VH-VL binders against q8ixk2r445to577. Designs and how they scored, part 6

Target 1, 133 residues: q8ixk2r445to577
Amino acid sequence: FFGMLQNKGLTDYCFDYNPPDENQIVGHQVILYLCHGMGQNQFFEYTSQKEIRYNTHQPEGCIAVEAGMDTLIMHLCEETAPENQKFILQEDGSLFHEQSKKCVQAARKESSDSFVPLLRDCTNSDHQKWFFK

## First folded at step 23 (VH-VL)

Design b01
Fold by ESMFold2, fold request of step 24:
Structure b01 (fold): chain C 133 residues (1-133), chain A 120 residues (1-120), chain B 107 residues (1-107)
Amino acid sequence: as target 1 above (133 residues)
Amino acid sequence: QVQLVESGGTLVQPGGSLRLSCAASGFTFSKYWMTWVRQAPGKGLEWVAHIKQDGSEKYYVDSVRGRFTISRDNAKNSLFLQMNSLRPEDTAVYFCAREGYQSLYYFDSWGQGTLVTVSS
Amino acid sequence: QSVLTQPPSVSVAPGKTARITCGGDNIGWQYVHWYQQKPGQAPILVVYYDSDRPSGIPERFSGSNSGNTATLTISRVEAGDEADYYCQVWDRSYDHVFGGGTKVTVL
């Protein structure tokens, strides 16, 4: 799949990535922002390797969660997807992180009223349901 | 080293025209939205216009729509502002600014500005 | 969000803390960016996405955003912090919007 990755529960919010410059796109957190499609920063690809790719930059970025962490951050993609970069988009819309066995949930950022995707124990909450549009 | 250098600001009569230029260096110009922000003497900052990476989308503040045209030449790393039907209230320092990488939310680099004075 | 409201000025003694507010209806749902402009100079970005700092901006510059108010906080103010400060948001309906600016005077 390719497009804007939208949350069902947090209506009209999409994955959004904003690195500080073109020369350092790794290590920053993915956020949620109102879907608008005007920048290239809201477009992601879900691959057969179960990656969520930031593919409007070359070399491409892949969303990862480091061991023991709950934040989604950008790594460079590798030829074979590392375990921390594998997410299963289930038929019910849940986005399951294989290594941690947790689901991606829309949540408030700790330092503001803004929203970010975070890993949480899997539930049937609409805040854990995602789809491409 | 990101550099943005504006030029073309001068004194012009009301109703006249003027073209501003901004020469960009130190980054891949075609990967960024580019913007013009102005500041009237003694006043605050006002966003004027910005233009998408490939030049296909252009947006303007209401007060200049229909009179100003933003454009870019990615082969020459240049941003332009064509200003027609100039009014005294267009008097300002005009800054060229770069927006965030592949986004359009904020301005991460600024030129030093060029002064446009609209007066008889 | 079409209007951002800032106080026109703030006075602060050296070594003390300056707080600069940026008001807007439900501004906490938007990301707020802050610029410093010293006299005769171009603006520079000092805080973006409410609370992040660009490389080279000291940690005494910080930001928060909740409800109807975003705040830029400058702790241990120095004479070199004397400047105008602007908040800014991007909005799909109104595009880029700046606050009116706040002049910080260091006594």
Scores: ipSAE 0.580, ipTM 0.878, lowest interface PAE 2.1, mean pLDDT 92
Fold by OpenDDE, fold request of step 24:
Structure b01 (fold): chain C 133 residues (1-133), chain A 120 residues (1-120), chain B 107 residues (1-107)
Amino acid sequence: as target 1 above (133 residues)
Amino acid sequence: QVQLVESGGTLVQPGGSLRLSCAASGFTFSKYWMTWVRQAPGKGLEWVAHIKQDGSEKYYVDSVRGRFTISRDNAKNSLFLQMNSLRPEDTAVYFCAREGYQSLYYFDSWGQGTLVTVSS
Amino acid sequence: QSVLTQPPSVSVAPGKTARITCGGDNIGWQYVHWYQQKPGQAPILVVYYDSDRPSGIPERFSGSNSGNTATLTISRVEAGDEADYYCQVWDRSYDHVFGGGTKVTVL
């Protein structure tokens, strides 16, 4: 699966990654923004290693969850996907993070009206449903 | 250090044509969306056009569509704006700007601009 | 076409706080960026993604965005802060859009 990773509940919002420049492509938070379909910062791939890859740049980035955090941070992809980079995109659209045993939810950033994907306890909320478009 | 240097601005008559250039340095030019923004004397900023990294996509503000053409030469680290059928209202300082890395949303670097004056 | 509305001018005394607003329908649902432009100079990005500050920009510059209003805040204003300030968004329907600009005068 590849393309825009769009949220079902938060209509018309997609995964969005915006590194500050070409030399600082990892270590920043993945956000949500209006889906624009122009690739680039909204183009992701779900791989057979259960990675969510940001592959519009080389070397490729992979979304990771750092210890104690609920945010999605871009790391470099590894030859063998580390545990903190493994996600299961279920048939029902839920995006499950294996290591934390939590689901990715579209949520508002703290003290902000902006939106970000955050790890939360798994529910049946459409805000935890995702699909590639 | 990121640098953008515009050139080509001059006085032209209405209906005339002009080609602006922007020389980029200090970054991998081919990895960024590039844009033109203009500012009429004593007025605000107006986005004009931007172009995708590989030049395959171009977008324009309505007022210049059909008259202006944005292009780029990645091998020469250059951005261009071909302006045809110029009008007095096109008079402005034209800025070359770099958009955020793989982002369509903002401009993180600007040139000093080049003045285009359209007058009879 | 999307319209961003800014007050034409804001006056502030040195050492005080200047607030520049940028109004737009549901602008809080988008990321707003801010630029400073001094006379005869190119614009400089001072705040992006509502509240992030580019490297080299003083912490006196901050931003917020909610509802229909984004705000650029300049604390402890200095004479050197006198400039025009522009808000900007990327609208997928209308591409890039700037506010009308606000002239900040330091009294």
Scores: ipSAE 0.740, ipTM 0.913, lowest interface PAE 0.8, mean pLDDT 94
Fold by ESMFold2, fold request of step 24:
Structure b01 (fold): chain C 133 residues (1-133), chain A 120 residues (1-120), chain B 107 residues (1-107)
Amino acid sequence: as target 1 above (133 residues)
Amino acid sequence: QVQLVESGGTLVQPGGSLRLSCAASGFTFSKYWMTWVRQAPGKGLEWVAHIKQDGSEKYYVDSVRGRFTISRDNAKNSLFLQMNSLRPEDTAVYFCAREGYQSLYYFDSWGQGTLVTVSS
Amino acid sequence: QSVLTQPPSVSVAPGKTARITCGGDNIGWQYVHWYQQKPGQAPILVVYYDSDRPSGIPERFSGSNSGNTATLTISRVEAGDEADYYCQVWDRSYDHVFGGGTKVTVL
């Protein structure tokens, strides 16, 4: 799939990536923001290797979660997807992170009223349901 | 390393026209939305217009819509502002600014500005 | 957000903390960006996405945003921090909006 990855529970919010410049696309956190489609920063590809790719940049970025962390961070994609970059988008809309056995949830950032995707124990919450638009 | 250099600001009569240019260097120009922001003497910053990476989408503040046209030439790393039907209220320093990479939310690099004066 | 409200000025002694507010209805739901502008110079970005700093901006610049108020905080203020400071947001309805600016005077 390719498009804007939208949350079911936090309606009209999408995955959004905002690196400082074209040479610093690795290591920054993925956020949620109002879906608008006006920038390339809200478009992602879900691949057969279960990656969520930021493919509007070359070399392409892949969303990862580092060991012991709950934040979604951009890494460079690799020929064989590393375990920390594998997410299963299930038919019920849940986005399951294989290595951690946790689900991606739309959550309020601890220090503000802004929203971010974070890993949490899997539930049936609509805030853990995602779809491409 | 990023440089934005504006030119073309001068004294113009009300109702006149003027074209501003901005020469960009130190980055891949075609990968960024580009913006004009103005500042009237003694006043604050006002966003004027911005343009998508490929030039296909253009947006303007209400006070200049229909009078100003933003454009870009990616082969020449240049941003332009065509200003028609100029009014005294358009008197300002006009800054060229780069928006965030693949985003359009903020301005990460600015030129030093070019002064446009509209008076009789 | 069609209007962002900033105090017109703030005075602060060297070594002390300056706090600059940016008011707007439900501004905590938006990301706020902050710029420093010295006389006769272009603005520079000092904080973006409420609390992130560009490369080269010292850690004494920090930001927060909740409810109806975003705040830029400059700790251990130096004479070189004397400048005008602007907050800014983007949204699809109003595009880019700046606050009116706050002059920080170090005395």
Scores: ipSAE 0.548, ipTM 0.871, lowest interface PAE 2.3, mean pLDDT 92
Fold by ESMFold2, last read:
Structure b01 (fold): chain C 133 residues (1-133), chain A 120 residues (1-120), chain B 107 residues (1-107)
Amino acid sequence: as target 1 above (133 residues)
Amino acid sequence: QVQLVESGGTLVQPGGSLRLSCAASGFTFSKYWMTWVRQAPGKGLEWVAHIKQDGSEKYYVDSVRGRFTISRDNAKNSLFLQMNSLRPEDTAVYFCAREGYQSLYYFDSWGQGTLVTVSS
Amino acid sequence: QSVLTQPPSVSVAPGKTARITCGGDNIGWQYVHWYQQKPGQAPILVVYYDSDRPSGIPERFSGSNSGNTATLTISRVEAGDEADYYCQVWDRSYDHVFGGGTKVTVL
């Protein structure tokens, strides 16, 4: 799949990536923002290796979760996807991070009303349901 | 090192025209939305216009729509603002600014500004 | 967001904390960015995405955003922090919007 990755429960919010500049695309957190499609920063690819790729930049970035963390951050993609970069988009819309056994949820950013995708225990919440558009 | 250098600001009479230029260096110009922000003497900042990476989309504050045209030349790393039908209210320092990489939410680099004065 | 409201001025003693507010209906749903501008100079970005700080900006600059108010906080204020401070948001309906600015006076 390729497009804007939207949350079902938090209507009209998309994955959104904003690195400091073109030379510093690794190590920053993915956020959620109102879907608009006007920048390339809201477009991601879901691959056969179960990666979520930021592929509008070269070299391409892959979303990862580091051990013991719950935040989604950008790593460089590798030829064979590392386990921390694998997400299973299930038929019910849940986005499962296999290594941690947790699901991606739209959650509040600390100290603000803004939202970010975070790993949480899997539930039936629509805030854990995602789709490409 | 990111550098933005504006030029073209001068004294002009009401109803006149003026073209501002901004020379960019130190980054891949075609990968960024570019913007003009102005500041009237003693007043706050006002967004004026911005333009998409490939020049295909342009947006303006209401007070200048129809009179100002933003444009860019990616081969020359240059941003422009053509200002027609100038009014005294357009008197301001005009800043060239770069927006975020592949996004359009904020301004991460600014030029020194060029002063436009519109008076009789 | 068509209007962002800032107090025109804030006075603070050296070594104390300055808090600069930016008001807007449900501004907590948007990301707020903050700029410092000294007389005769271009603005510089000091906080973006509510609370992130660009490289080179001291840790004593911080930000928060919830409900109807975003706040820029400058701790251990120095004379060199005397400047105008602007908040800014983007949205699809109104594009870029700046607050009116707040003059911080260190006295």
Scores: ipSAE 0.549, ipTM 0.869, lowest interface PAE 2.1, mean pLDDT 92
Fold by OpenDDE, fold request of step 24:
Structure b01 (fold): chain C 133 residues (1-133), chain A 120 residues (1-120), chain B 107 residues (1-107)
Amino acid sequence: as target 1 above (133 residues)
Amino acid sequence: QVQLVESGGTLVQPGGSLRLSCAASGFTFSKYWMTWVRQAPGKGLEWVAHIKQDGSEKYYVDSVRGRFTISRDNAKNSLFLQMNSLRPEDTAVYFCAREGYQSLYYFDSWGQGTLVTVSS
Amino acid sequence: QSVLTQPPSVSVAPGKTARITCGGDNIGWQYVHWYQQKPGQAPILVVYYDSDRPSGIPERFSGSNSGNTATLTISRVEAGDEADYYCQVWDRSYDHVFGGGTKVTVL
């Protein structure tokens, strides 16, 4: 439940987060990029509070879904995980967002062939399957 | 304000050695990957080497591997490039650049560069 | 190794739109970054992750990336936009790779 969070359908692509600088840690979108195994921008942890935490450096960031959005945005982690930061990594590999009742899917970025994780209706697509590596 | 200032560039003969320095300020140096990029006169940009925050990982372009060594001193906010067995084709302006925070992918800040000339 | 191909030069009249291409095999599957370099100056990041703009970069600068071509678009070109522009990617196999650069001349 820690390391690279890799997509099953989109082979060799992992969760990736790149804040602009050390003073702008949160508020930016999580993307997908080639899995490199070097940690840092691709190191995540699934916690007992159902959070997806970004690396282990303070202040800790947790992936959140903002109201009305389908993108994953980094927020600060809270002592008690807020509802918009709770995910269920299910046995079948699906990553389910509790509040929106949607699943995280590897999808193409608008006006680009690059990839991002987006909330979509839950399906059996391998693009909605994730595993830690 | 992020600042990167290169120094050490000079004229050197082929086969010689030179050590470049980059002084960083305006940010927490130890939290960033740092890189060297060079530009031959009238030519394009060429990535040379980059180094992990703690110095535990170093990567080089093939043409300099075995001859150049990238290093850093986080206590002094300094990046270095030790260049040995220099060749005329190593002649270039050498830029110090900061990579994106927690990122390996791009360079968000650059110094003005220091000129290294390798000539007999 | 990955090769990024840029046209050596692009000419554009003031107020018009300049498009600078960066070609590479399946480059659309990678994130492309763009740098502006004026004579005697250091490069400046103007677009990153295909289409994002760093703070301070005007909206006239935009990017796209699909198929085998990434494009930097400069709308309403100004004299101050005259510079060399470089595309760049990071490849886990080849580390950082730059395009050959494109000289944009404002007529």
Scores: ipSAE 0.742, ipTM 0.912, lowest interface PAE 0.8, mean pLDDT 94

Design b01
Fold by OpenDDE, fold request of step 24:
Structure b01 (fold): chain C 133 residues (1-133), chain A 120 residues (1-120), chain B 107 residues (1-107)
Amino acid sequence: as target 1 above (133 residues)
Amino acid sequence: QVQLVESGGTLVQPGGSLRLSCAASGFTFSKYWMTWVRQAPGKGLEWVAHIKQDGSEKYYVDSVRGRFTISRDNAKNSLFLQMNSLRPEDTAVYFCAREGYQSLYYFDSWGQGTLVTVSS
Amino acid sequence: QSVLTQPPSVSVAPGKTARITCGGDNIGWQYVHWYQQKPGQAPILVVYYDSDRPSGIPERFSGSNSGNTATLTISRVEAGDEADYYCQVWDRSYDHVFGGGTKVTVL
């Protein structure tokens, strides 16, 4: 699966990654933005290693969850996907982070009405449902 | 260090044409959307046009559509703005700006601008 | 085309806090970016994605965005903060849009 990763509940919002420059690809937070597909910032790939890969840049980035955090942070992809980079995109659209046992949910950014994907307890909310478009 | 240097701004008569250039350095030019923003004397910032990395997509503010053409030469790390049918209201400092890496949303680097004056 | 509305001017005493608003319909649902421009100079990005601060920008600069209003906050204002400030969004329907700008005067 590849393309825009769009939220079902938060209609027309997609995963969005915006590193500050070409040399600082890792360590920044994935956000949500209106789906447009015009830039590489909204192109992701779900791999057989259960990575959500930011592959429009080399070296490629993979979304990770750092210990104790609920945000999605870009890390470098590794030859063998580390546990904190493994997600299960379920058939029902839920995006499950294996290590934390939590689901990715569209949520509001702190101090803003803008949105970010955050790890939350898994629910049946459409805000935790995602699909590639 | 990111550097953008505009050139080509000059005095031109209404109806005339002018081509602005922006020389980029300090970054991989071909990896960024590039944009032109203008500022009329004593006025605010107005986005003019931007162009995709490979030049395959170009977008313009309505007031310049059909008259201005944005282009780029990635081999020369150069951004251009061909301005035709110039009007007095096109008088402005034209800034070359780099958009966020692989982003369309903001401008993280700006040149000092080049002044275009359209006057009879 | 989307319209971003800023107050033409804001006056603030040194050491105090300046707040510059940027109004737009449901602007809180968009990411707002802010630029500082001093006379004769190019704009400088001071806040992006509502509240993120580019490296090199003092922590005195902060941003928020909710409802119909985004706000750039400059705490402990210094004389050097006197400038024009512009908010900006990218609207996939209407391209890049700047606010009208706010002149911040340090009294």
Scores: ipSAE 0.737, ipTM 0.916, lowest interface PAE 0.8, mean pLDDT 94
Fold by ESMFold2, last read:
Structure b01 (fold): chain C 133 residues (1-133), chain A 120 residues (1-120), chain B 107 residues (1-107)
Amino acid sequence: as target 1 above (133 residues)
Amino acid sequence: QVQLVESGGTLVQPGGSLRLSCAASGFTFSKYWMTWVRQAPGKGLEWVAHIKQDGSEKYYVDSVRGRFTISRDNAKNSLFLQMNSLRPEDTAVYFCAREGYQSLYYFDSWGQGTLVTVSS
Amino acid sequence: QSVLTQPPSVSVAPGKTARITCGGDNIGWQYVHWYQQKPGQAPILVVYYDSDRPSGIPERFSGSNSGNTATLTISRVEAGDEADYYCQVWDRSYDHVFGGGTKVTVL
């Protein structure tokens, strides 16, 4: 799939990536923002290797979660997807992170009223349901 | 090193026209939305216009819509503002600014500005 | 979000903390960006995405945003922090919007 990755429970919010510049695209956190499609920063690809790719930049970025962390961070993609970069987008819309066995949830950022995707124990909440538009 | 250098600001009569230029270097120009922001003497910042990476979408503040045209030449790393039917209230320093990488939310780099004065 | 309201001025003694507010209806749902502008100079970005700092901006500059108010906080204020400060948001309906600016005077 390719498009804007949207949350079901937090309506009209999409995965959004805004690194400092074209030379510093790794190591920054993915956020959620109102879907608008006017920038390349809201477009992602879900691949057969179970990656969520930021593929409008070359070299391509892949979303990862570091061991023991709950934040989604941009890494460079590798030829074979590392375990921390594998997400299963399930039929019910849940986005399951294989290594941690947790689900991606729309959650409030610690420091503000804004939202970010975070790993949480899997539930049936609509805030853990995602789809491409 | 990101550099933005504006040029073309001068004194013009009301109803006249002027074209501003901004030369960009130190980054991949075609990957960024580009913008013009102006500041009237002694006043605050006002967004004027911005343009998508490939030039296909252009947006303007209401007060200039229909009179100003933003454009870009990605082969020459250049941003332009064509200003027609100029009014005294268009008098300002005009800044060229770069928006965020592949986004359009904020301005991470600014030129030093060029002064446009509209008076008879 | 079509209007952002800032106080026109703030006075602060050296070494103290300055707080500059940016008001707007439900601005806490927006990401707020802050610029410093010294006389005769271009603005520079000092805080973006509510609370992130660009490289080279001292940690004395911090930001927060919730409810109807975003705040730029400058701790341990120095004479060199005397400047105008602008908040800014982007909105699909209104595009880029700046606050009116706040003059910080270090006494």
Scores: ipSAE 0.606, ipTM 0.888, lowest interface PAE 2.0, mean pLDDT 92

